# VH-VL binders against Ferredoxin-fold anticodon-binding domain-containing protein 1 (FDXACB1), part 2

Target 1, 94 residues: Ferredoxin-fold anticodon-binding domain-containing protein 1 (FDXACB1), of Homo sapiens (Human) (q9brp7r531to624)
Amino acid sequence: LYPPCYVHDVSFWIDQKKGFDELEFHTVARAVSQDTIISIQFLSRFQHPKTQQVSLCYRLTYQTCDKALTQQQVASMQSQFRKEIQQHLYVIPR

## First folded at step 1 (VH-VL)

Design c14 (from c09 with heavy chain Y100H E101Y W104G Y105S P106W; framework fv_cixutumumab)
Fold by ESMFold2-Fast, scan of step 1:
Structure c14 (fold): chain C 94 residues (1-94), chain A 124 residues (1-124), chain B 108 residues (1-108)
Amino acid sequence: as target 1 above (94 residues)
Amino acid sequence: EVQLVQSGAEVKKPGSSVKVSCKASGGTFSSYAISWVRQAPGQGLEWMGGIIPMFGTTNYAQKFQGRVTITADKSTSTAYMELSSLRSEDTAVYYCARDHYGSGSWEYYYMDVWGKGTTVTVSS
Amino acid sequence: SSELTQDPAVSVALGQTVRITCQGDSLRDYYATWYQQKPGQAPILVIYGENNRPSGIPDRFSGSSSGNTASLTITGAQAEDEADYYCNSRDSSGYHLVFGGGTKLTVL
């Protein structure tokens, strides 16, 4: 039987002067998830009409056949991921 | 500093296949994608496709689907691009480049380290 | 023509500002990346993620994006900036990369 998949989206405002480091984003995702993230998919780019700030939205898919993976564990990893990207990528989660 | 070392120039007959290699020196593929880009004499750059070894995924430009195969050997940090059914129009310099993928297992973003290129000449 | 459109040539006087543009509908959703290529050499990354410079790229290079247009600006062009410049982004599906046709910059 196939292991369960868990899908979580993350949206955040980027720093327009520093830009967005996608390699670091993937690196943080892998580290926080203990390599259980099998897919990171770009969903959209949005520019706020008033502030002109840009936000990005990504979909993360968690799956592993190595160990049991629960919804609670994934939710915990996703929460940590949101905190880590604020520190390392200068983004503000939405 | 990571470098991409490509195999040497090739001269091929129409209808044959060519396989170009690209070896990472001073680093590995573990967190990067590898893209292949070609340039015909006097022409612009053309993306052929890429591979993301971490996910085991490949993606090919529509023009090359069915003719191009991109593979990677993670143990030797070497990527390969094989182009079949060669025509004279395939005469070009073929580059490999280290790509930072911007999303998921099938998207590519920017190429920060480039190989020096492999000249492939297709002639009778 | 291609999915990303660039003018084939542009000239700038030494020390002046030049803007190279790239146009395509996918630029509404995806940032452009810019590459510089000199004769006989592999391309070099100049700008990525709209306006990020890799280490070693002079600060006279900057990028911007608005609607379906991306621009590479060189403020105070130098002789060594003479090269072909290519924009790069995703096609309409978001799945494949596509290059613009390239712009040959001549520094007078």
Scores: ipSAE 0.000, ipTM 0.582, lowest interface PAE 15.4, mean pLDDT 83

Design c15 (framework fv_cixutumumab)
Fold by ESMFold2-Fast, scan of step 1:
Structure c15 (fold): chain C 94 residues (1-94), chain A 123 residues (1-123), chain B 108 residues (1-108)
Amino acid sequence: as target 1 above (94 residues)
Amino acid sequence: EVQLVQSGAEVKKPGSSVKVSCKASGGTFSSYAISWVRQAPGQGLEWMGGIIPMFGTTNYAQKFQGRVTITADKSTSTAYMELSSLRSEDTAVYYCAREDYVWGSYSYYMDVWGKGTTVTVSS
Amino acid sequence: SSELTQDPAVSVALGQTVRITCQGDSLRDYYATWYQQKPGQAPILVIYGENNRPSGIPDRFSGSSSGNTASLTITGAQAEDEADYYCNSRDSSGYHLVFGGGTKLTVL
């Protein structure tokens, strides 16, 4: 109810053979953040003109009702999330 | 409190495949990763790969890419590791382990381990 | 990817302090976890996230890291501490986990 919220964007290159599944992305985000991510918004899709590699950009909003989140806690969760999606979704952070 | 219960010992011929199961009981299954680690007789631990059961995403060690397949059945809280094209060098104890993480540290750790499944590959 | 290097064996006298080390380039970016394994048993987690102990692990166990090196310290070693100790971390890509070769601790 009264806790602050924090917004972080994440951009990454997707694997063109495996593709990208938004549901899997959302599931990883929830698991890593302990359900403190309340919103995930798709912002943009970019395809490199020469390499044809595709990158996606998402906006994540962090907030919890049980206790206030600090900027450091959110930064740590966001950093862990970037590592987790590299490991399990075959994406490369941009 | 989570326990991981693994399937029984297997004896296989070279060139065949083996599928080992790992059933979680007494705790959360879907929100944790499950890793597979093997150990040949008298040798060290070797990470093979892992899965996040919630959606089935997998990550395999380069050495096993193309030979290992890790799957999960959320309805039975069971993870599986299948290794194909077996060689004598694949004789080992195969462990499943639940993987958790330290927030902000980039550190993953295996806090609960199965007792291991012995796989023997011989003619 | 960089592998993690451990000495294969180390000895300590009962009640004395021993330090087991793990070296690899990836340790500059990722903390090590430590596992204890006794003959015929599955490994157990001893230290995670540099220096956190799971419930049930005695406080004589501690971890530290500096540069490309992670260390497990046992202060006042006991007979039951005789075991193989493995460090574990991410490889240099950050994608995969890798284990050190293990260190056999003998308590004299």
Scores: ipSAE 0.007, ipTM 0.599, lowest interface PAE 11.7, mean pLDDT 83

Design c16 (framework fv_cixutumumab)
Fold by ESMFold2-Fast, scan of step 1:
Structure c16 (fold): chain C 94 residues (1-94), chain A 123 residues (1-123), chain B 108 residues (1-108)
Amino acid sequence: as target 1 above (94 residues)
Amino acid sequence: EVQLVQSGAEVKKPGSSVKVSCKASGGTFSSYAISWVRQAPGQGLEWMGGIIPMFGTTNYAQKFQGRVTITADKSTSTAYMELSSLRSEDTAVYYCARGYDTAMVEDYYMDVWGKGTTVTVSS
Amino acid sequence: SSELTQDPAVSVALGQTVRITCQGDSLRDYYATWYQQKPGQAPILVIYGENNRPSGIPDRFSGSSSGNTASLTITGAQAEDEADYYCNSRDSSGYHLVFGGGTKLTVL
């Protein structure tokens, strides 16, 4: 028996004047997921050629051995995470 | 010089799935993205999705979401596109191409194309 | 065609100039890429990043953009330029690629 593992990617445009605080990004992820996110992997950075806007993409892995974790709970956490990073990191989810 | 070599023609029944391969030679496989583009007989080009083998990152066009799976095997420098629940409307030539818009600005154009794989869906 | 619009067909006399246009709101933000396709062949990249030519593409091919419109210009069309031409760009999200419907160029 292995604990369920759920993988979700998140992509967003950053605010280049305010910068992107990766440490705060990790803090928000841990808080929203109740520490069920076991891995956060940077996947890519894209800079738009005309607007010069920058987007980042991260992969999040949800897993826990000691708590019930369902697909619906993970979907809810992922949705809340998108809202929280928009408020705390001044990013626009893609 | 990079070349993309695709698998041979397929004839499939409605409701089945098809898996097309694209093997890269003559260049760095993992450092570049691979896109899949199809073209129905007498119709235009349609982007299906792509992968960056280095990261395992995939992106699919909304029309194909849920039916297309794109994978890559870095050890054999081969990308795959699997299309499920085939319909007669899926009869097309399927191309793989290097360069996919996901990581860097330079990746948004497709500079090297495979010769195409004809997939016919017929009952 | 919805996201990127091209006229289905255009004609040009040998040695004359033709302009193929591509229109869409995403072109205000993203450059168009142009591909040439001849019957029975895979597409070939002709122009990328507004007006860059890959090695091997003749200098009679050029690209331009203004507002929501991108254009491919062939100055002094040759018989071998007869083909279908597709514009390609990113959608508004920047994550998905979208092709125009294609323009069939006939060289008379």
Scores: ipSAE 0.000, ipTM 0.590, lowest interface PAE 12.8, mean pLDDT 83

Design f09 (framework fv_faricimab_arm2)
Fold by ESMFold2-Fast, scan of step 1:
Structure f09 (fold): chain C 94 residues (1-94), chain A 124 residues (1-124), chain B 108 residues (1-108)
Amino acid sequence: as target 1 above (94 residues)
Amino acid sequence: QVQLVQSGAEVKKPGASVKVSCKASGYTFTDYYMHWVRQAPGQGLEWMGWINPYSGGTNYAQKFQGRVTMTRDTSISTAYMELSRLRSDDTAVYYCARDSYVEWSGDYYAFDIWGQGTMVTVSS
Amino acid sequence: SYVLTQPPSVSVAPGQTARITCGGNNIGRKSVHWYQQKPGQAPVLVVYYDSDRPSGIPERFSGSNSGNTATLTISRVEAGDEADYYCQVWDSSSYHVVFGGGTKLTVL
């Protein structure tokens, strides 16, 4: 009865010289998912002890009541999202 | 011991494709990113891209986007690099190389173990 | 696109110190790795993360990186050090590994 809900985590290394724009991250998520992402939750921040590089991890929840989402559609949107954040936010997916 | 062993030399005609293999041994194959680097005769090193053997995720240099495909088979600890639509200027030694970090970072790709290289000659 | 500049050749007498430079805009803010390549062989990592040495590399090899120049220093040069040397960085802006053009070290 309830629309399918899909949860995916994304983690990535940030470019510390350019910084990380969280608002742009949310904008990219909305654009790629056609507004099917209903929740974006920050999970963790990790700093590599040797390189001092910073990694961030976010949880994305996909759901819509207007059209049934398949696991394949969500996987495609996640793949596109990873590509878009690399280009727009200068991050490296983990 | 830790080593990367590549497939043997190839001779191809223009327009063909070539698939080079790189078999890892002596370490956990899925723990380290694998890079591909080529070197034309008498020229310097040129980076082609990387594959994450755990996820199968790839990142290709823009110059090779659309012509290169990197894959792996975890059951035999082997990485592959396929280059299509070969031209004479693709004649080069192709190397696979292991990233030095188990947990990689975007600013620090160092290649601590290299394959012996595979000579690919593109001739008419 | 980010570019690394190396001198095409450096000559040094045995027992002397060789210095190979790698120039790049604000390269001191990046991590520089150095590779040694002898004819017909695969490259060997000799210095990584600016100044660290991998296991098995002699202490004669050292590195530094500040401002716009990274330097590989080889002390008490031996005939066996004759090779091509490449510097390398990761450029996060372009998502590209960048190699210098290489420097041929001749031990005369």
Scores: ipSAE 0.000, ipTM 0.590, lowest interface PAE 13.6, mean pLDDT 85

Design f11 (from f09 with heavy chain S100Y V102D E103S W104S S105G G106Y D107P Y108E Y109W; framework fv_faricimab_arm2)
Fold by ESMFold2-Fast, scan of step 1:
Structure f11 (fold): chain C 94 residues (1-94), chain A 124 residues (1-124), chain B 108 residues (1-108)
Amino acid sequence: as target 1 above (94 residues)
Amino acid sequence: QVQLVQSGAEVKKPGASVKVSCKASGYTFTDYYMHWVRQAPGQGLEWMGWINPYSGGTNYAQKFQGRVTMTRDTSISTAYMELSRLRSDDTAVYYCARDYYDSSGYPEWAFDIWGQGTMVTVSS
Amino acid sequence: SYVLTQPPSVSVAPGQTARITCGGNNIGRKSVHWYQQKPGQAPVLVVYYDSDRPSGIPERFSGSNSGNTATLTISRVEAGDEADYYCQVWDSSSYHVVFGGGTKLTVL
């Protein structure tokens, strides 16, 4: 009855000088997933004790009733999303 | 064995552009960031920027922003650095260098493997 | 912009200990890497993450980093250690890799 739901976490180091553009992060997620991401949840912020560099962790939930959504399709979208955020947000995936 | 092999020496006129190649072998090309560093005759090392070969994402030093372009071709494990609008003070040895940790680690940018360098001479 | 300061030259007798400093504001909070460069050659990583050594680098090479100064220490110096030495950090605030100006080590 309920369409299948897929959950993936993404963690990355942010650029302290350029800052993190959360609006662009959501825009890239929507585009790459063909609007199948129904929620993006902030999970944690970590700061490296020596380098002071900051990483963020988000949880993305994929689900749609408009079309069949497979694990392979979601894995592909998540992989593409990691690549896109490196280019657009100057982040380094962990 | 892990190695980076760069293209040969170039002589250019002011205003021209130069494109230096760096071919990687002995490791998974897309797993490690690639940096470009130059050294003018008798001078120190100067960082130019990096490229993530996995994504194609780049980050350039402010001094070179607008003149440098870094690209890669994953099918031949080769990174490129193109510098345009050359001036005489761009005369230098240009190096590619691999980051010590793979791209999933935190960014500390230690360079464990270096190319042999490409001499670029800009003269009228 | 973040700046690393090295002495331009250091002289040492064979068998003695050479110390090359790298000054930077709160550099002890960053990881420092050190490179050796001989004439006509590409740099070689000799110490990374303040005090670790890559495979193939003699145990005579060591490093430390605290406060505003990082130091490369070369014990029992040999003639073959004569080279230029560069320190390097990642400056997250400027998103830049920063090199020191280099130190010429002379072994007389």
Scores: ipSAE 0.006, ipTM 0.613, lowest interface PAE 9.8, mean pLDDT 86

Design f13 (from f09 with heavy chain D99E S100L Y101T V102Y E103Y W104D S105I G106L D107T Y108G Y109D; framework fv_faricimab_arm2)
Fold by ESMFold2-Fast, scan of step 1:
Structure f13 (fold): chain C 94 residues (1-94), chain A 124 residues (1-124), chain B 108 residues (1-108)
Amino acid sequence: as target 1 above (94 residues)
Amino acid sequence: QVQLVQSGAEVKKPGASVKVSCKASGYTFTDYYMHWVRQAPGQGLEWMGWINPYSGGTNYAQKFQGRVTMTRDTSISTAYMELSRLRSDDTAVYYCARELTYYDILTGDAFDIWGQGTMVTVSS
Amino acid sequence: SYVLTQPPSVSVAPGQTARITCGGNNIGRKSVHWYQQKPGQAPVLVVYYDSDRPSGIPERFSGSNSGNTATLTISRVEAGDEADYYCQVWDSSSYHVVFGGGTKLTVL
C-alpha cells in the first residue's frame, strides 16, 4: 500500500541550435512540483524526417508521503511545468 | 527594416588573420542564428559555420576547424568571423546570413537575410 | 559528407519554363531551400521548405522535392531571372549546411 502516484508524459520540440539544458529542465520540474516529482525518465527522441526538428519525451512520476496529493493538483502542476519550460528552455510543448 | 551590414574589403598577406564584422538591425539579434558563408571568385557558396548570438555557442565546418573563430557582441548587435593563417585560396567574398528560427515546424534552416559581403584578398 | 549535385548551366528562351534540379541521396527526406545570386550581389532566398515563397518573390518561382531530386521551376522566364541558382539543405547528423554547386541560368 503506497501513496498514490501519478504518471504524466511531456513531449516538446527543442531548439537544437540554442541547445536543451537538461539540468534546468530538472530544476524547473522540482520547483513547480514542490519536490513531489520522484522520477524523471527519458523516453524517446524523435527527429522529423523533413524539417529535422527534434522532439524529446520524458515521463514524470509524482508521488508524496502526504496522501492529500490529488489528480487535479498534479494536473495543475503539470500544466504550470509546461508553461515554465517554454520560458526557461526555449522549447515548444507538443 | 531587417538588414545585415558587413565591414569593408580587406587585403592581407599569407599567414595573416582577418576579422570580418556583421552588424544586425531591425530585429532582435539574439533570436536568430548567424551563419558565415564564403564564395571564391567564380566558385560556389561554401558554408563555414554558425554562431548562436544568445549563448555564444558555435559550430564550424570541419575544413575550417582550428583556424576560424566566430564571436558576437550583443550590446551592439554585431557578429564577427576571424580566419587565421590565411592562404591565397582563402581569397573570397565572405557573407553573414541570418537563419530562420526553429520555433515552428514550418520554419527552419533557410537564410532569409544576407549581408552585402566582404571581399578578402590574400596576396603577397 | 552529404553532397548536392546541380547541372552547371541551363538555358531557356524568354517566356518558357526553366527547371533546375538538385540531386541528393534521399533528398526528399530533407527540406530544400533555393537561392538566386546575380553578379556582384548577395544571394536572395527565392524558395524555402521545398515549395514556399518568401514575401516579394514572384509566383513564377516554385519548387518540389521527392525521392532523390528537388527541382526549382521558374515559369514565364524573364531576362531578369538570369542568375546563378543554389540549392541548400541542413544535414542534421553533422549540424552542417550543404550547398549545391550552383546552376547558371541563361535567358537567350
Scores: ipSAE 0.005, ipTM 0.608, lowest interface PAE 12.3, mean pLDDT 85

Design f15 (framework fv_faricimab_arm2)
Fold by ESMFold2-Fast, scan of step 1:
Parts: C-alpha cells; structure tokens; sequence
Structure f15 (fold): chain C 94 residues (1-94), chain A 125 residues (1-125), chain B 108 residues (1-108)
C-alpha cells in the first residue's frame, strides 16, 4: 500500500551578499529529515519592489516505506529544518 | 550621528600580523555589512572583503584568501580585520566601510555610505 | 575577473562641465557608484545606484550608466571639486566589489 505522504512549504529571505547555497540546503534537509524527504521542489522567487529583498519558496515532500510517518514527526522535522537553515545558510524565515 | 572609528597607525616587520579595529556608532551594528578596503600610497582603492556582523559570515577577495581574517564583537559594535604574513607591498591605508543597504534588503548592489578615517599600516624591516 | 577602466586624469576650467567615464563590459546591467577622495581623506560617496545622490551632495553631481560606459558628470565645476574620483560596482557573478583605477580631476 501507499505510505502516507506529507507536503510542507518553506519560505525565507536570503542573504544577498553571502548568496544561497542550494546544495547545502538539500544537505540540511536530508540530515534533519533522516532521509524521509523524497522531493524538494523550487516554487518561486520573489523580489520586494521597494526593499529589493529576495525570498525563495521550496516545497518539501516527506515519505518513507519502512513504517508510517506521523504528522507529528514530520512537523517536528520541519520545525528543526527551519531552525537549521537559519543557522547554517544565514536565511531569515518568512 | 553614524560613525566608524578605526584604531591607530601601526608599523610592522615583514612576516608579522596586524589587526585593525573599526568601532561603529549611531546605527544598529548588526544590520549592515562591514567591508574592508585598502589603498597603497599613491594607488587606487582595493576591496579586501566583507563580514556580516549579524551572522559572522565572511567573503574575502581571492588575493587575500588565506591571509585575511575578518571578525566582529557585537557587544562593543566593533569589526576587526587581521592580515597575516605581512609583506612590504601590504603597506597601505586600511579602511572599514559600511554597506549602504541593510543585509536583509536583498539589494543587488554594494555601495559605501560611511567610511572609517583609515588606519595606516607600514610594513618595513 | 571584472575590470573597470577610467581615464587617469581629466582637466577642466572652473564653471565648465567635467565628465569622467567608467568603462566595463555590459556595465549598464550593473549599478555604478562614485566616490570622491581628497588627499589624506577617506572617500566620500557622491553618486550611487547609477544616478542617485546621498544627502548633502550638490545637484551639480549626476550620473548615467548605459551599455559599456557609466559617466559621472560634474557641472559648473568649482576648485573644491578637485580630487580623485573612483567608480565601483558589485560583480554578482564573483561576489566581488570592483573599483576603477581612479581619475584625477584637475581644475585649471
């Protein structure tokens, strides 16, 4: 049967001078989720017309075949992921 | 008023290290990138790198990679630039300069609205 | 490595218009900033974002940027405008600040 699948979006402002390391973003996602994130999809790039701030939005899909993932486990992983990207990629959650 | 005040002139021997300080006042220190720019006597401006005082993240010009270290102390709103293994051609005035935009502005440019007074570093035997 | 080219010197008579150029490949797609530096002093930002002026900079200072050339224009030049002028861009492809070599403006 189909294991349950959970979809979560994350949006954040990037550091324009340091840039955004997408490979590191994927690495952090993999580590925090214990390899349960099976897909990371870029959704959009937004640039504020007055401040010129750039935000990125990604969609993350959680799924594993070993045993059922709970909504609570995924919520915890997503929360930790948001904290880790702030610390390691110098992004600001939106 | 917004000010950047740098440490005083230094004389160093070849092979030594120098650490220049830049104390910020009149604004939120952690909101703006701090850059370091030097100028050898009679020469033009040369960019060395920047530090984001909020994150501590740095980006150094390739020419100085491996010899320069930029740090900050947020408790006293001070940025530091340390240059090691000094050579005679490192003799220059070293400036700290504030980025015109806050680091989170998303601006696609870098300009310097506020400059320190400069620190003369002389490297001689 | 991105390079900005400025003439080493420009001479102008008082009251006339000085034009200082800054050449760079497709520089019109970048934002150009201009600094004035007098002997023994730190640089002063006189034009940023191609054509904007910081508070306190007289309207005689203006800028333009198109194609491969940016220009700083100083109208009704005064003796006090005599200085070195530097153009500067942020090269996003290398994450580097690039300065031009500087232009010495001599008034008379």
Amino acid sequence: as target 1 above (94 residues)
Amino acid sequence: QVQLVQSGAEVKKPGASVKVSCKASGYTFTDYYMHWVRQAPGQGLEWMGWINPYSGGTNYAQKFQGRVTMTRDTSISTAYMELSRLRSDDTAVYYCARDTEVYYSGSTYVAFDIWGQGTMVTVSS
Amino acid sequence: SYVLTQPPSVSVAPGQTARITCGGNNIGRKSVHWYQQKPGQAPVLVVYYDSDRPSGIPERFSGSNSGNTATLTISRVEAGDEADYYCQVWDSSSYHVVFGGGTKLTVL
Scores: ipSAE 0.006, ipTM 0.634, lowest interface PAE 10.1, mean pLDDT 87

Design l01 (framework fv_lutikizumab)
Fold by ESMFold2-Fast, scan of step 1:
Structure l01 (fold): chain C 94 residues (1-94), chain A 123 residues (1-123), chain B 107 residues (1-107)
Amino acid sequence: as target 1 above (94 residues)
Amino acid sequence: EVQLVESGGGVVQPGRSLRLSCSASGFTFSDYYMSWVRQAPGKGLEWVAYISSSGSTIYYPDSVKGRFTISRDNSKNTLFLQMDSLRPEDTGVYFCARDWGYDFWSGYYFDYWGQGTPVTVSS
Amino acid sequence: DIQMTQSPSSLSASVGDRVTITCRASQSISSYLTWYQQTPGKAPKLLIYAASSLQSGVPSRFSGSGSGTDYTFTISSLQPEDIATYYCQQSYSTPYTFGQGTKLQIT
């Protein structure tokens, strides 16, 4: 009935000195997924009790009505997204 | 419209250096991977480098690795290629080319090219 | 590195002819294949991407097909302005590699 929908979570440590730019995070998601990410949901913020390092977790939903979207394509996009956020946002993927 | 304009080519002796520039206009430069592609006289195309939109992912083939450095300045919409330890084999026309920003289904392909800047390495 | 081999290296044809060029990869490239046209003294021009997708503004007489390791580029009715060298390129993995080129001449 509805186009296939794929859900992937991404978790990463942020650089608290440089800060985390959520708007740029969304921009990278748009670019990497060619606008097939239809939803980005904030899931949690974790702060390590000893190191004080902060980790964020987001849920990404991939879906498109315009062309085929396979599990393998989404996995590849998600992998690229993890690489690009590390570069653009000074984060370390978990 | 999308425009890419190369500059910095010339004639140099082996072992010398050249720095090529590519000025981009008509699109959001910081959204795109960029590449340099060269062509020796009478020969085919050879890819020489790419750089990601942020500048942090860079790849070179073995033929230029360690001698060439690709870089970009997104605030000036400019792509660079620093060419050190030049060899006669580096002679050719150097094109800058725009990758079609993150089109996963198509992979990377060059949708716009500059007109090229000639580099001649001879004694 | 993935090696791309084009066939033929050169060909001559008459205006109105159907022209076919093939490109073979040394391993499967999953349709991550692009075709470019280069006229003498000019930069290459994108014609086809993803093996079979026609670039906007490119005449419909150009087409591409294929999968895995074997790809074909076709000009359905050759025109004088099609005199050029044609290149295939794989973008499946780095380093990106091009075929050696096919020089097309009009008889």
Scores: ipSAE 0.000, ipTM 0.595, lowest interface PAE 13.8, mean pLDDT 85

Design l02 (from l01 with heavy chain D99E W100G G101Y F104S W105S S106G G107Y Y108W Y109D; framework fv_lutikizumab)
Fold by ESMFold2-Fast, scan of step 1:
Structure l02 (fold): chain C 94 residues (1-94), chain A 123 residues (1-123), chain B 107 residues (1-107)
Amino acid sequence: as target 1 above (94 residues)
Amino acid sequence: EVQLVESGGGVVQPGRSLRLSCSASGFTFSDYYMSWVRQAPGKGLEWVAYISSSGSTIYYPDSVKGRFTISRDNSKNTLFLQMDSLRPEDTGVYFCAREGYYDSSGYWDFDYWGQGTPVTVSS
Amino acid sequence: DIQMTQSPSSLSASVGDRVTITCRASQSISSYLTWYQQTPGKAPKLLIYAASSLQSGVPSRFSGSGSGTDYTFTISSLQPEDIATYYCQQSYSTPYTFGQGTKLQIT
């Protein structure tokens, strides 16, 4: 009865010199998912004890009732999103 | 099965233009980033351009920036490379390549390649 | 730009030999390293992705290892059909860059 809901987490290392643009992160998520991402939740911040590199983790929820949405489409969108954030936000996916 | 077929190569004089095409079949073309990779005679591989699945994100190395234009038509499952102001050093075989991805790991690579189309720039 | 250096540039080996090719990046590429095989006159073929993952359909005699800046590609028991040029590539940062290639010949 309800549209299918898909949940995917994304983790990545940030460039601490350039910083992380969370607004651009949301913009890229909307564009890549064709507005099917209904929720973006910050989960955690991790700093590696040896390297001091910082990693962020976000949870993305995909859902829409105005078009078909399959698990394969969501996996494809999520993969594209990881690549896109690397190019636009100077982050390295984990 | 996944197939990529290039066309449009040929022999041209320096300063002229060529447009390469890559016809894709056997997969959902609109889901994949696509690249062009070239190889000069007897030399190694050199990446030329990529384009995102929607066509909105494009990248070129400095060697071709301003002269080459990558584009795609998702309705026809076709990738293009418009090559302007051609130079002798642009001579080589041009390959169309699909960027495969691995959702669980975040890695991507060129998992399928076309047969290549030869481009010769000489007087 | 990240520079990829392969060694050796060429090698000759006998059927059944263990063959090792190395690839070094000018900076850490976090296992965003791919190995390709190119038979003369043909397109490259993906063998190994993510430094150590074997592509589906590729014989188990091919393997990859490494991390950071240093990566290794191994053929555990060389076969005649393995005559080819092998390339490494990094996809960690744009522009994507390839090693210069290693030409493998059988004695």
Scores: ipSAE 0.005, ipTM 0.624, lowest interface PAE 12.5, mean pLDDT 86

Design l03 (framework fv_lutikizumab)
Fold by ESMFold2-Fast, scan of step 1:
Structure l03 (fold): chain C 94 residues (1-94), chain A 124 residues (1-124), chain B 107 residues (1-107)
Amino acid sequence: as target 1 above (94 residues)
Amino acid sequence: EVQLVESGGGVVQPGRSLRLSCSASGFTFSDYYMSWVRQAPGKGLEWVAYISSSGSTIYYPDSVKGRFTISRDNSKNTLFLQMDSLRPEDTGVYFCARDTYVEYWSGTYYFDYWGQGTPVTVSS
Amino acid sequence: DIQMTQSPSSLSASVGDRVTITCRASQSISSYLTWYQQTPGKAPKLLIYAASSLQSGVPSRFSGSGSGTDYTFTISSLQPEDIATYYCQQSYSTPYTFGQGTKLQIT
């Protein structure tokens, strides 16, 4: 058996008045993934030319040697993560 | 325009080492994951390694794990592949590729720009 | 590892023909599928990403479709410059894996 590695990107619009709390973002990711996210990497910052709204994109890598991860489990974790960051970080997923 | 230029390929004996470089221009190199992809003579494409934008996240398939090391220097816009303990089956053209993404709802990664490739021949 | 099976391995067609090639993943890849074109002696070129999205600058005769495990790439009216090998690739899970390629010849 070899532990599989899954990569997912997440993009979202930030609330520029409230700011973006990167520490809380990491905390939510850790909680939702049951500590299977081994890497969170900033990919890009985009500013909409008309609205001036800012979106951020992060790459999340899921892997664990403690038990086999399935694509379904990771998809469920990613879906929950998208929902949780919307609630806790005042962001709008893209 | 986006450009990726590989160098460092050559002919080496089994067991030796070779270091490939990929010089990037025309985009913010530090914003992108980067990959190496190889192609043996007359064969298909095989992904070799990726490295995250900061350099902290790296992945290798089992075929090269422990022998190859991917690295990057964002201050010089350069991607590297250090190939140790080379085997005849490592022979091929090595391509540098930009690993990009589409917004999460379409959620895909793909190689939108490729270098011209640099040939590596491992033979006695 | 996710295995990508591409069919057919080679085909011959005439200018103006509709050409279809298929790519099957050993598990669902949720449209994390890309199609590349490689002409002899050159680097691969991106044609289709996210299973069905046409890359900017690529002719509209190229299209992609599919979901889950089964994906299709189509050239609606084959042109002489389309002589190449075509590859599918999944990026849903590491290691990233490619199909074995479909070599297209024009008669």
Scores: ipSAE 0.000, ipTM 0.576, lowest interface PAE 14.8, mean pLDDT 85

